# VHH binders against DegV domain-containing protein DR_1903, part 44

Target 1, 288 residues: DegV domain-containing protein DR_1903, of Deinococcus radiodurans (q9rt62)
Amino acid sequence: MIAVTTESTADILPLQLGYSGIHLLPVPLGHQGQVYSERELPPDQLVNLIRTTGEPARTLAIDDEVVARTFEAALQGSKSGRLVHVASGSRFTPHFEVAARVAGQFGVRVQVIDGGTVSYALGVQALHAAHLADQGADFGQIARALAELRERTLLTFAVESLDFLRVNGRIGNVAAFIGNWLGLRPLLAVEAGEVVSKARVRGQAAAVRTLLSATHQFQHQTGETLRLYCGHTIGGEGAAEQLQGQLQAVYRDLPAPLHPLGSGLTANVGPGVVAVLAFPRRFGLGHA
Short names: E, the ipSAE of ESMFold2; O, the ipSAE of OpenDDE; V2, 0.75 times the mean of E and O plus 0.25 times the DockQ between their complexes.

## First folded at step 23 (VHH; framework vhh_7pa5_2)

Design FA3 (from T5 with I99L; at its last look DockQ between E and O 0.76; V2 from the best seeds 0.00; counts 0 for: pae E 5.1 > 2)
Fold by OpenDDE, look of step 23:
Structure FA3 (fold): chain B 288 residues (1-288), chain A 122 residues (1-122)
Amino acid sequence: as target 1 above (288 residues)
Amino acid sequence: QVQLVESGGGMVQPGGSLRLSCAASGFTFSDYWMSWVRRAPGKGPEWVSTINSGGDSTYYADSVKGRFTISRDNAKNTLYLQMNSLKPEDTALYYCARLDFYEYKSGFPDYWGQGTQVTVSS
């Protein structure tokens, strides 16, 4: 079957990686000229480093050699000799471009897909790709299926501050509103491969309510049974639990597990973030 | 109703062997990836091995690679784990797990059995 790789910042849980056979492409973190792996700089240490120094951290571009090595390793484990790499949104990170360039060294063996998203939403696409690969899907089928999944994925964040976003400069349309967000929690969504501002709220309760409302609206729009996740960066656990409780109260038959989001996302959006991720259940295993 | 029933556990000496079995029912077994997960006392769950639907791809944790072999018989709806060269560190409750890549609870797969105890001790 086709091998599947994605970025380490896709926030796939360790057990899920074991379950899926997905290989991760390490994404380095940068702070004051120092380069870290996510393992070297877990979220708590990342946040402390930023707070103590007053300097931001960011995800760095991946070296070509690291990409090539990752692809080679994944291909060696694949009987098909083929690989799909699911990259983070090309509008957010340079990782797609680098991956695509390096893929050229492998001829037709490697297909790079622009996931058009970040964090666990990207992870979900990689997991879906792995499932489809197991089902014998080819590159085209996988690409089409992931496109469909992207179109039917809700990813909305309630961030505690725009400070991290501002410093990283990766969210162009949101940066313009920084001055107007003082004392407010912005809600951001990933739509059509871009980050868009959805709302400004005060307080955790309002943020959770807004995320709930967004979920309800999305559910009505799709008309499908959803998979729900309560994502959070470090410090966002309480908000995520509150969101979980409310989601479970409304959708009793749907689990809405807490899903920790790692250093990659934390570097870009900061601590105290709560997020809702939703997509149709039919994209799960057994529903290819 | 999805059911997974593990068997084959027991007590063995270091260097010994065991073969675990998992009988699956209540779902189309051949459509799902299957895994073994273990939990040692005082530790979190640890992934051990995974096999894809068709059985042509297998994955192993580094801690068991070369010693354990996962396999399946889709006609019998049964998952197996051959454990050789057992070590005290392998002592744990072993769970058979049906994998939904997207669903988990408290670090565990969506569906798993009651587990079978493996104890490696002199």
Scores: ipSAE 0.439, ipTM 0.765, lowest interface PAE 1.4, mean pLDDT 89
Fold by ESMFold2, look of step 23:
Structure FA3 (fold): chain B 288 residues (1-288), chain A 122 residues (1-122)
Amino acid sequence: as target 1 above (288 residues)
Amino acid sequence: QVQLVESGGGMVQPGGSLRLSCAASGFTFSDYWMSWVRRAPGKGPEWVSTINSGGDSTYYADSVKGRFTISRDNAKNTLYLQMNSLKPEDTALYYCARLDFYEYKSGFPDYWGQGTQVTVSS
């Protein structure tokens, strides 16, 4: 089957990585000129480092050589000699462009797909690609299926502050004060490969209710049985549990598992985040 | 209705070999990726090896590469783990797991067997 890679920021759980055979392209973290892997700086240590120093962390560009070594390793483990890489959304990061450039050096053996998203929405695309490869899908079939999945995926989340998103480039102070002083939690979504603002709410209960309402509207609009995930960064566990309970009260037959997010996501969105990820259950079914 | 039954565990000296088997029933075995997971005394679950539905792709934890071989017989609905060059740190309860990429509880697969004990000691 076609081998699959994605970025370490796809938030695939450790056992899922082993199960799926997916190789991760390591996205580096930077803090005050020091470079870390996500493994070297778990979310609790990342947050402690930011708090004690008062300085933000950022995800950094990936060296071409690191990309090439990751592709080589994944290809060596695959009998097909072919690889698909699912990159984080090109409108968020430079990682798609870097991966595509390096993939060109591998000819037809490596294709890169712009995932148009981040975090576990990206991870789900990688897992779905592995599932399709197991079914004998070629590159074109995988790319078309992932495009359909992207179009039918809800990813919406409540952050505590926009500051973390802003520092993934030049640092600006003014909008951060507005967010902090208002006591409002921005609700954001990924739509058409971009982060968009959806609402501002006061308090955890309102954030959870708004995420639940977004899920209900999405289910109504699609008319499909959904897979649901309650994502969270460190500090958002309670809100995610509340969201899970409320989702299960409405969608009794759906598990809506809790899904912790990693350090790359935490650097970009901050602690205390709660998210819902939803997409139709028919994606990822094993047999036609 | 899904049932996974492991066998083949036992006590063995360091450097020895064992072959684990897992009999599957209650589902279409050939549709699913299968995995071996182990739990050593005092530790959480550790992934050991995975095989895709057709058996043409196999994956191993670094700690077992070169020593363990996963295989499957889809005609007999059976998963195997050949364990060679066993070490004391391989001592664990070994579970056969049916994988669902999208559903999990605390990282554990939803469907697993009772486990078979492997003990490696002098």
Scores: ipSAE 0.224, ipTM 0.632, lowest interface PAE 5.1, mean pLDDT 85
ESMFold2 (binder alone), look of step 23: mean pLDDT 86; pTM 0.870

Design FA4 (from T5 with S35H; at its last look DockQ between E and O 0.01; V2 from the best seeds 0.00; counts 0 for: pae E 19.8 > 2, placed apart)
Fold by OpenDDE, look of step 23:
Structure FA4 (fold): chain B 288 residues (1-288), chain A 122 residues (1-122)
Amino acid sequence: as target 1 above (288 residues)
Amino acid sequence: QVQLVESGGGMVQPGGSLRLSCAASGFTFSDYWMHWVRRAPGKGPEWVSTINSGGDSTYYADSVKGRFTISRDNAKNTLYLQMNSLKPEDTALYYCARIDFYEYKSGFPDYWGQGTQVTVSS
């Protein structure tokens, strides 16, 4: 079976990692010149650090050696001697480029895929890759399947502020509008490997309604039975619960679990974020 | 209807061994990854071991590596867990579980049995 790796910022839950056999590539966090692991700087501590210092945190580039070690470890555990690495969107992070470069050291054994997204949307692709690998899929099949999944994935965030995004410099186009967004909560979506502005709303209720509307629209567009997740960074629990309630009211037969989003995303988009993630159920384990 | 029925639990002394079994029915067993999860009193669920659909890949929690062996017989629709060198900290209710990678509720798999009690005590 082809081994699967992804970034630690893919927000795959610990139990899911156990169930899937996915190996994580650690993504370091930076703050005032200090480097942290996600374990060293969980979301609550991250936010406290930012608030107390007034200085933002960011995800840093991964060292080549760390990438190589991760790949080697994953390959050792694989009977196939092959590995697929699912990287975050190349337009958001440098991780794909680094991974691809390092993959060259492994010849044809390692294939790096640009996931074109972040957070648990990336995690979902990695999980799907693991499922496909188990089914005997080759590199090409996995790549094509993930591309299809990306095209059929909704990821929309309601953020409290654009300040985190601005400071990190990763979303330049969105940051340009920060002056016009004062007092408003921006809604951002990941589409075609880019972050796009979807709406500006006031208040949590409006944000939740907008996320619900986006979900409905996506449902109609795909015409498929969806899997739904209510993502949230620290401080976004209330909004996520509200979203969950509304989604469950409309989609009675579909679970919409709360999904915590970790320090990686929090560093980039800030606390108090609520998100909807949706994709067709057919991409689930056992349904391929 | 999906059914998972665990058996083989019991009380053993430290250093002892047990072999758990799980009889699966109501679904195509060979199409699914299968798992063992345990819950100790007062603790949350803990993942123990996973085996892929074909049985060629196995995964273990660090706490049980080298001591536990997961296996499956797809022809018999049965999952196994050989537990050797048992420790008091292994005491828990052990569940056979089927999980969709994307579906979870409160940390539990989408399908699990009633569990079988394993008690390791002097």
Scores: ipSAE 0.603, ipTM 0.831, lowest interface PAE 1.0, mean pLDDT 89
Fold by ESMFold2, look of step 23:
Parts: sequence; C-alpha cells; structure tokens
Structure FA4 (fold): chain B 288 residues (1-288), chain A 122 residues (1-122)
Amino acid sequence: as target 1 above (288 residues)
Amino acid sequence: QVQLVESGGGMVQPGGSLRLSCAASGFTFSDYWMHWVRRAPGKGPEWVSTINSGGDSTYYADSVKGRFTISRDNAKNTLYLQMNSLKPEDTALYYCARIDFYEYKSGFPDYWGQGTQVTVSS
C-alpha cells in the first residue's frame, strides 16, 4: 500500500498518526534567528515568547535534506515502495514546491499532491489518502478522491488579528482589512486554494453565529451528512466550545469535536482563533 | 531619515485632559496613515488610534473610543491626540507610528517615535 506523508502543520492528532501510519514532514518555526520544531515550542510557549519579546514567529522553509529523509523513512516502511505526499496549498506556502523538487529525485516512487488548504483540512486529506491506500488505491485514485474532497470541504475561521498572516506572508487578498484594529474579528475562508474574506464581526458571540450560519448553508448546499470539527488556537477554546454546543443542538447525531491547532498554525493565524471544518462523512478517515 | 517626535505628555488627575503632538520629518507625511500606540508599565504595545492620510477617516480602540480624538495637520506635518476623561489605566508611554501604506495596513508600524509619558494618578 502507498505510504502517506504530510506536513506537521496539518494538525493531525497523535492517535490518528498512530493508526494511519502517516509520517510528518517537520515544518520549522523561527523566532529571532533561532529554529525550533513545533514540539519544542508548544502554542502557549510560542505565544508567550511573541508577547514578551514583541517579535513575531514564522514558519520556515523545509530543508531539501529533511524532506528527502522523511520520504526515505516513509518509503522504507512501505510494502509498496510508493509514497504520496499531501502538501499545504501552494498558494499559501512554498512547501509544495520544495516537496515536488525533492520528489523528482525519487522518480515515480513519490508523488506530491497540492492539498490547496492548511491545518486540519490538510490533515483530513492525508488521513483520507491513508485510508484509501490501506484499501489498495493507486496514485490516480488517491489524487482524484482528494480533488473531490477539496471541492467539498468548508474551512472558515475568525481571527483576532491579520498581523500574524501578514508577517508570515500568508495574507493573500485580505491585506486591505483594518478591522483587527477596531475590535472587529475578520472571518476568513479557504476557497479554491486561497484565503478569502467572508465577513467582519464584533465579539465572540457574533463570530460563533457567523460560523454556525456558514455551516448550515454549507450543509444545505451539499445535501450530505457532514463530519464537523471545531478548531481553535490557544485562547479560542471558549468560542470553540460555544460553537460546538450550538452545532450539537442542531445536529444532535453528529459529533463536532474540539480540535486544537498546533504552533505552526498559531504562528500564522495567532491566538484566539475559532474555526469550523466540515466535509461529507462519506470521506473515510480510517479507524478514527 | 524618518523621524517622529512626540510631545505633550505629563501628569494629570483622573478626569483630566492632555493633547499629544507628534512632529514628523524625513518623509511625505500626507502620503501615510498614522497611528498612536501606547505601552503601559510591564505590558506590550497597545494600538490606540489610526487616521488615514487625508484625515477624514479615524479609528479607535474600544478602550478609548469617545474619549480620545486623533487628528492631523498635513501642512505642519503634525499628528495629534486629544485625550479627555483620562483614567489611571491610560497611564503609558505614548508614541506615534507610521505604517508603510503600500505594504501593510495593519497595526504593525515600520517607524516609531521615542514616546511621551502620560501619567494619570491622584
């Protein structure tokens, strides 16, 4: 079966890594010239470091050698000798281009898929790829399934400030928004591989209502039973719990678990983020 | 070289007023959005207010809205902050800031003044 890798910033939980066999390509964090792994700088320590120094942290490019070693390790554990890497969206990060360049040195054994997204939306693609690989899918089957999943995934989120996205060069088409200075929370979405602005809202209750409304609209548009996740960075737990409660009041048979986001995501979007991730339940994630 | 020089700080009783000024030089002042930022003892920078290049759009942090008024005089290259109904929590070093209009419109300024101290105490 085809081995699967993705980036450490895909926010896959340890239990899921265990049953899926996914190998993570470590995305480094930089702060004041020092380089950390995400494990070395957990979200609370990351935020404290930024606040006490006044200096931002950034996700950094991954060394070609690190990419190659990760691919080799995944291939050596693979019965098929084949690997698919699911990369964060190429319009957000340079990681797809780095992975594709290194993959070229492995010939047909390694294929890189542009995930067109970030965070657990990327993690869901990797988990689904691993599920399909476990069922004997080839590269083409995996690529086609992930393309469909991307088209049927809602990822929308409320940030406290656009400054984190701006510093990391991830701002996209939302650079003109000044609302983070006026007590407004930008509500953003990932659409067609880009970050787009959806709304500006005041306060936690309005952010949660808007995320709930986006979920209801998405569910209506797809007409499918959804899997739902309430994502959050450090400081966003209360909003995520509120969102979860409101989703469960409407969709009583659908769990909407809280999903903490790691340091790589926190460096890019900041503390206090609340998000909804939704996609059709028919896209299996393996054991789960 | 860009220079921003704040003045007008001092000690004042709660409920009092102060007017801060920021003299700008070394750049075309009228091309830039300008900001006031403050730093209270033991805390990081806090955005206070923003004014666009023409002076016709103003923005305020919730903590100061209705009490502070930002303004500018483009002919004199000067930014102002009128502070009324001052509270002890307004005690901070206040400085004006320029954000490069063409690169970023957020609250991360590319140039900062040296600051002027405002102390609100009985």
Scores: ipSAE 0.000, ipTM 0.104, lowest interface PAE 19.8, mean pLDDT 84
ESMFold2 (binder alone), look of step 23: mean pLDDT 86; pTM 0.862

Design FA5 (from T5 with F108A P109F; at its last look DockQ between E and O 0.76; V2 from the best seeds 0.00; counts 0 for: pae E 11.3 > 2, grease 24.3 > 24.2)
Fold by ESMFold2, look of step 23:
Structure FA5 (fold): chain B 288 residues (1-288), chain A 122 residues (1-122)
Amino acid sequence: as target 1 above (288 residues)
Amino acid sequence: QVQLVESGGGMVQPGGSLRLSCAASGFTFSDYWMSWVRRAPGKGPEWVSTINSGGDSTYYADSVKGRFTISRDNAKNTLYLQMNSLKPEDTALYYCARIDFYEYKSGAFDYWGQGTQVTVSS
C-alpha cells in the first residue's frame, strides 16, 4: 500500500500511529534560539518555558534534509514504493511548500496533499489516507476523498488570545481582531483552508455553549451522524470536559472523547484552548 | 453479527512456540485492519501487533519484535499470531481485535473476541 506521512503537529495518538503505520515529519519548536522536537518540549514544559522567560515559542520551518529522511524512511517500509504526505494547510503554514519542494526530488514516488487544516483535523485526514491506501487507492483517489472529508469537517475553537497566532505568523484573516477586550475569548474556525473569526464570548461557559451551537448547526447543515472530538491545549481540560458533557447530553449515543493537543499546536494557539472537531461518521469503511 | 473467535492458546515452557488463530465472521474480513491485544494478570490491555487489510504491512510492539509474526488468510477469514521464543512475561489472555481508526473509547478497536489464554511457565 501507499505509505502515509503527516506532520507531528497532527496530534495523532500514539496507539493510532502504531496501527496506522503513519510516519511523522517532526516539526521543530524554537525558543530564544534553541531548537526542540515536540517530544523534547511537551506542552507543560513549553508553557512553563514561555511563562518564566516571557518569550514566545514558535514552530519552525522543517529542514529539507529532515523531510527527505522522513520520506525515505516511510518509503523503505512500503512495498508499493509510493508515499503520500498530508501537509498542514498551506494558507497559514510553510510546511506544504517545504514538503512539495522535497517531494520533487522523489519524482512520482512522493506526492503531497494540502490538508487545508491543522491539528487532529489533519490527523484524521492522514488516518483516512492510510485506510484508503490499504484498500488500494491511488494518489488521485486519496486526494479526492480527502478533499470531500475536508469540505465536511468542522474545526472551531476558543482561544485566550490571538497573540500566539500572530507571533507564529498564523494570524491570517483574523488580524483585525488584535486588541480585543480583556475577558473576551475569540472563537475561530478553519474554513476553506483559512482561520476565520466567528465570535467573541465572555468566559468558559459561553465559549462552550457557542462551540456546542456550532456543532448543532453543522450537524443540521450536513444532515449526517457525526464523529465528535473535544480538543484542548494544556489548561483547557475543564472547558473540554464541560463541552464533552454538553455534547453527550445532545448526542446521547455518541462519544465525544477528549483529545489533548500537542506542543506545536500549543505554540501556535496558546494554552487554555478548547475546540470541537466534527465530521460525518461515513468517512470510514466500517460504516459504509 | 460480528464475531471473532480466538484459539490456539495453552501452556508452554519458556523458549517454546505457539500459533494463535482468530476466526472472523459477520463482516467483510478483508476490508479491515486487525490486531492482537493482550491482557496480563492485573494489567490493562497491551497492544501486541497489527496487520493491514491485504496483509502486506505488519506492526509490532517493541516487546515482541523479532519473536512474533502476525499474518492473515483473507480467503479463510482468519488472523494468525505465530509466537516464538516465548517468555514468562508473554503470559496473558490474547484477544483478536478489529480496528476502527476513529474509535477512541476502545483504543481504536470496535470488536473483540473472548480471548485465548497463553501461559508460559517452567
Scores: ipSAE 0.000, ipTM 0.340, lowest interface PAE 11.3, mean pLDDT 84
Fold by OpenDDE, look of step 23:
Structure FA5 (fold): chain B 288 residues (1-288), chain A 122 residues (1-122)
Amino acid sequence: as target 1 above (288 residues)
Amino acid sequence: QVQLVESGGGMVQPGGSLRLSCAASGFTFSDYWMSWVRRAPGKGPEWVSTINSGGDSTYYADSVKGRFTISRDNAKNTLYLQMNSLKPEDTALYYCARIDFYEYKSGAFDYWGQGTQVTVSS
């Protein structure tokens, strides 16, 4: 079957990696000229480092050699000799461009897909790709399926501050709103490969309500049974639990598990973030 | 109704071997990745091994790599775990589990059996 790779910042759980066969492309973190792996700088350490130094951290571009090595390793494990790499949104990170460039060294063996999103939304696409690959899907089928999934994915964040985004500089369009967000908690969504401002709220409760409302609206729009996830960065556990409670109260038959979001996302959006991720349940195991 | 029924457990001495079986019913077995998970007394569930739907890809925890072999017969709707060179540390209740790639419940397994006991002791 076709091998599947994605970025380490896709926030796929270790157990999921164990049973999916997905290989991760390590995304380095940078702070004050030093380079860290996510393992070296877990979310709590990352936040402490930023707060103590007053200097931002950011995800760095991946070296071509690291990309090539990752692809080679994944290809060696594949009977098909083919690989799909699911990259984070090209509007957010340079990772797609680098991956695509390096993929050229592999001829037609490697296909790079712009996931148009970040964090576990990207992880979900990689998992879906792995599922489809297992079912014998070709590059085209995988690409089309992921495109459909992207179109039917809700990813909305409630962040505590835009400071991390501002200093990181990775999401320029959001930075334009910083002056108008004083004292408010911004809600951001990934739509059509872009980060858009959705709302400004005061307080955790309002943020959770707004995320719930966004979920309701999304469900109405899709008309489908959804899979729901409550994402959170470090410090966002309480908000995520509150969101989970609200979602489970409304959607009794749908689990809404908590999903920790790692250092990659934390570096960009900061601590205390709560997010809702939703997509149709049919994009699951057993469904193409 | 989805059902998974494990069998083949028992008591063996260190260095011994066992072969576990899992009979699946109530779903298209050949469409699903399957796993073995074990739970030792006083410990949480530990992933042991996974096999893809076609059986051409297998994955193992480091603790069992080289000793255990997962396989499946889709025509018989049966999952297997050949366990060789068993150690006391392998003592656990072994579960057959169906994987949902997007599910968190019980470690991303939407269904699993009642388990079969494996005891490795002198």
Scores: ipSAE 0.033, ipTM 0.477, lowest interface PAE 4.2, mean pLDDT 87
ESMFold2 (binder alone), look of step 23: mean pLDDT 87; pTM 0.872

Design FA6 (from T5 with S106R; at its last look DockQ between E and O 0.66; V2 from the best seeds 0.00; counts 0 for: pae E 2.2 > 2)
Fold by ESMFold2, look of step 23:
Parts: structure tokens; sequence; C-alpha cells
Structure FA6 (fold): chain B 288 residues (1-288), chain A 122 residues (1-122)
């Protein structure tokens, strides 16, 4: 089958990474001129480092040679000799452009898909690609199926501050909302490959209610049974538990597992984030 | 009802070999990816190996690569793990797991067996 890679910031859980055979392209973290892997700086250590020094951490561009070695390793394990890489959204990071340039060295054996998203929404695309490859899908079939999944995915989240997005240069369409620190939590979404502002709310309960409302609206618009995940960065666990409980009260037959986010995402969005990820259950229904 | 039953564990000296089996029932075995996961006393679960639905793609943790071989027989609904060059560090309860990429409890698959004990000591 076609091998699959994605970025370490896709927040695939460790056992899922093993289960899926997906190889990760490591996204480096920078702090005061030092470079770390995400493994070297787990989220609690990352946040402590930022707080102790008063200096931000940033996700960095990936060296071409690291990308090439990752592609080569994934190809070595593939009987097909073919690889699909699912990159974080090109409107968020330079990683798609770097991966596409390096993929040119491999000709038709490596194809790169712009995932148009981040975090576990990206991870779900990579997992779905592995599922489709197992079913015998070719590159074109995988790309079309992932485009459908992308269009039918909700990713929305409440941050504590826009400062982390700002210092990482990931502020995008929400730059006009700088200065919303008057006790309000920005609610953001990924739509059409961009981060957009949805609301400003006061306190955890309002943030959770607004995420729940966004989920209800999305379900109504699609008319489909959803898969749901309650994402969080370090410090957002309580809000994620509250969101999970409220989602399960409405969507009783569907799990809404808690999903911790890694250091790459934490560097970009900060601690205390709570998120909902939703997409139609019909993706992968043959396993239920 | 989904059932996964592991067997083939036991005691062996360092450098020895064992072959684990997992008998699957209650579902269409050939539709699913399968994994081996192990748990040593006082340690969390560790992913060991994965095989795709057709058996043509296999994946291994670095700690076992080159020593362990996962395989499946879809006609017999059976998953296997051939374990060679065993080390004391391989001592653990070994579980067979059916994979659903989208559904999990704290990263664990929803369906896994009771496990079979492997003990490597002199």
Amino acid sequence: as target 1 above (288 residues)
Amino acid sequence: QVQLVESGGGMVQPGGSLRLSCAASGFTFSDYWMSWVRRAPGKGPEWVSTINSGGDSTYYADSVKGRFTISRDNAKNTLYLQMNSLKPEDTALYYCARIDFYEYKRGFPDYWGQGTQVTVSS
C-alpha cells in the first residue's frame, strides 16, 4: 500500500501512530536560538521554559535533508514504493512548500497534499489516507477523499490569548482582534484553510457553551451523525472535560474522547486551549 | 461478540524464541488492521507491531525491529507474532488488538484480549 507521512504537529496519539504505520516529519521548536524536538520539550516543559525565561518558543521550518530522510524511510517500508505526505495547511506554515519542493526529488513516487488544517484535524486526514491506501486507493483517489473530509470537518477552539499566534506569525485573518484581553477568550475556527475569529466570550463556561453551539450548528448543516473529539493543550483539561460531558449528553451514541495536543501546537496557540473537532461518522464506518 | 484470545506465551532463556497466536472471532477479521501491544509490570502499554488488513504492510517498534515478525492468516482468523532473540526487557503481558483509527479509550483500541505472558529470564 501507499505509505503515509504527516507532521509531528498532527497530534496523533502515540499508540495510534504505531497502529497506523505513519511516519512523522519532525517539526522543530526554537527558543532563544536553541532547537528542540517536540519529544525533548513536552508541553509542560515548554510552558515552563517560556514562563521562566519570558521568551516565546516558535515552530521552525524543516530542513530539506530532514524531509528527504523522512520520505526515504517511509518509502523503504512500502512495497508499492509510493508515498503520500499530508502537510499542514499552506496558509498556516511553510511546510507544504518545503515538502512539495523536496518531493520533486522523488518524482512520481512522492505526492504532497495540502491538508488545509492543523493539529488532530490534520492527524485524522493522515489516518484516513492510511485507511484508503489499505483499500487500494491511488494518489488521486486519496487526494479527492481527503478534500471531501476537509470540507466536512469542524475545528474550532477557545484560546486564552492571541499572543502565541502573533509571535509565531500564524495570526492570519485574526490580526484585527489583537487587544481582546479584556477578560475575554477568543474563539477561533479553521475555515477554508484559514484561522478565523468566531466569537469572544467571558470565562470557561461560555467558551464551552459556544463550542457546543458550533457543533450543533455544524451537525444541523450537514445532517450527519458526527465523530467528535475534545482537544486541549496543557491547562485546558477541565474545560475539555466539561465540553465532553455536554457533548455526550446530546450525542449519546458517539464517544467524544479527550485529546491532548502536543508541544508544536502549544507553542502556536498557548496553554489552556479547549477545542472541538468534528466530522461525519461515515468516514470509517466499516469499523464500528 | 468480538473475541480475541492470545496464546503461545511462556518462560524462555535470553536468546530464545516464542511464537504468539491470537484467535479472532465475532467480526470479519480480514477487514481490520491488527496490532500487538505489551505491558510490563509497573510500565505503561507499549506498541510492538502492526499489520494491515491484507498482511502486505508491517510495522515494528524500534525495540523489536529485526527480532520480531508479525503475520496473519485471514483464512484462519489468526494473528501471529514470531519473537526471536528474546531479551529480559521483552518480559511483558502481550495483547492482540483490533484497530479502529477513529475510536479509542486514552489511545487504546476498544477491543483487545486478556493477554499472554512472556517471561525471559535465566
Scores: ipSAE 0.558, ipTM 0.826, lowest interface PAE 2.2, mean pLDDT 88
Fold by OpenDDE, look of step 23:
Structure FA6 (fold): chain B 288 residues (1-288), chain A 122 residues (1-122)
Amino acid sequence: as target 1 above (288 residues)
Amino acid sequence: QVQLVESGGGMVQPGGSLRLSCAASGFTFSDYWMSWVRRAPGKGPEWVSTINSGGDSTYYADSVKGRFTISRDNAKNTLYLQMNSLKPEDTALYYCARIDFYEYKRGFPDYWGQGTQVTVSS
C-alpha cells in the first residue's frame, strides 16, 4: 500500500489520523522571530499571543530535513516502498515546492501532489488518497482522483478581517481590497487553486446566509449528494453552529458536522472564521 | 442496517489477556477499514487500533503498541482485538467502529457498536 503524507495544517482530526495511517508533515508557525509547532501554539494561545503583542503570526516554510525525515518515516512503514505527499496549494504556500524538491532525493518512490487548497479541504484529499491507496491505486490514479475531487470541492470562508491575510502576504490579491472591505465581513473561496472574493456582508447572520446560498448553488451545479462540513476557527463556533442548523434544515438527511480549524489556518485568516466545505459523497470511503 | 456487536469483554487481573470480537452485518465488511476505540470513565474517546480493508496494514496507539493485536476475518465479517499484558489503564468501554474517513460525530465514529466493557483490576 502506498503511504500517504500531508501537512499538519490539513486539519485532520486526531481520530481520523488514527484511522487513516496518514503521516503529518509538521508546519512551523512564526511569531516575532520565534518558531512554534502547532502543538506548542494551539489556536487559543495563538490568538492570545497575537492580541497581546499586536504582532501577527504566520506559517513558515518547512526545512528540507524535516520533509526528508517525514518521508523516510512514512516509507519505512509502507510495504510498497512508495509515498504520496499531498501538499497545500502552491499559490498559497511554498510547501509544495519544498516537498517536490526533497522528493527528488527519493527517486521515483515519492510523488508530490499539489492539492491546490488549504485546511480540511486539503485533509479531505489526503484522506481520499489514503482510501485509494488501500484500494491498490497507483500514483497516476491517485493524482487523477484528487484532481477530480478538487474540481468538485467547495471551500468558502467568512472571515472577520483581512488583516491576517494581509500581514502574511500569502494572498496578495485579496490584500489589495482591504481598504474597501472596512466594516464588512469578507467571504472568500478557494477556486482552482486561487483565493477569490465572493461577497461582502455585514453581520454573522448575513455571512451564514451567504455560505448557505453558496452551498445550494454548488449542490445544484454538481447535481450530486454532498458531504457537508461547518468549519470554524476559534471564536467562530457560534457562527458555525448557526450554519449547521440552517444546513440541516435544508439538507435533513445529510450530516453537517462542526469541524475545528487549527492554528495554521487561524494564523492566516484569523479567529471568528466560519467556513463551509462540501464535496460529493461518492468520494467517501466505501461509497465509490 | 449497519450493525456492529462487540463481545469478549470482562474483568481480568493486571497482566491478563482478553480477546475482543466484533460481528459486523448490514454492509460489505471487506470494503471498510475497521477500528477499536475505547472510552475510560471521565475521559474522552481514545483511538486504540485500526486495520485496513485487506488486513495487511495495522496501526496502534502508542499506549497499546506491542500488547494489542488487531485482526480481521473478512469471510466471517468479524473484527478482533487480542489484548495481552493488560493494565489498569486499559479499563474502558471498547467500541468496534466502521471507518468512514470523511464523516464523524463529535468524539465518535459514525458507526459503532454498543461496546464491551473491559475492566483490569487486582
Scores: ipSAE 0.345, ipTM 0.716, lowest interface PAE 2.2, mean pLDDT 88
ESMFold2 (binder alone), look of step 23: mean pLDDT 87; pTM 0.881

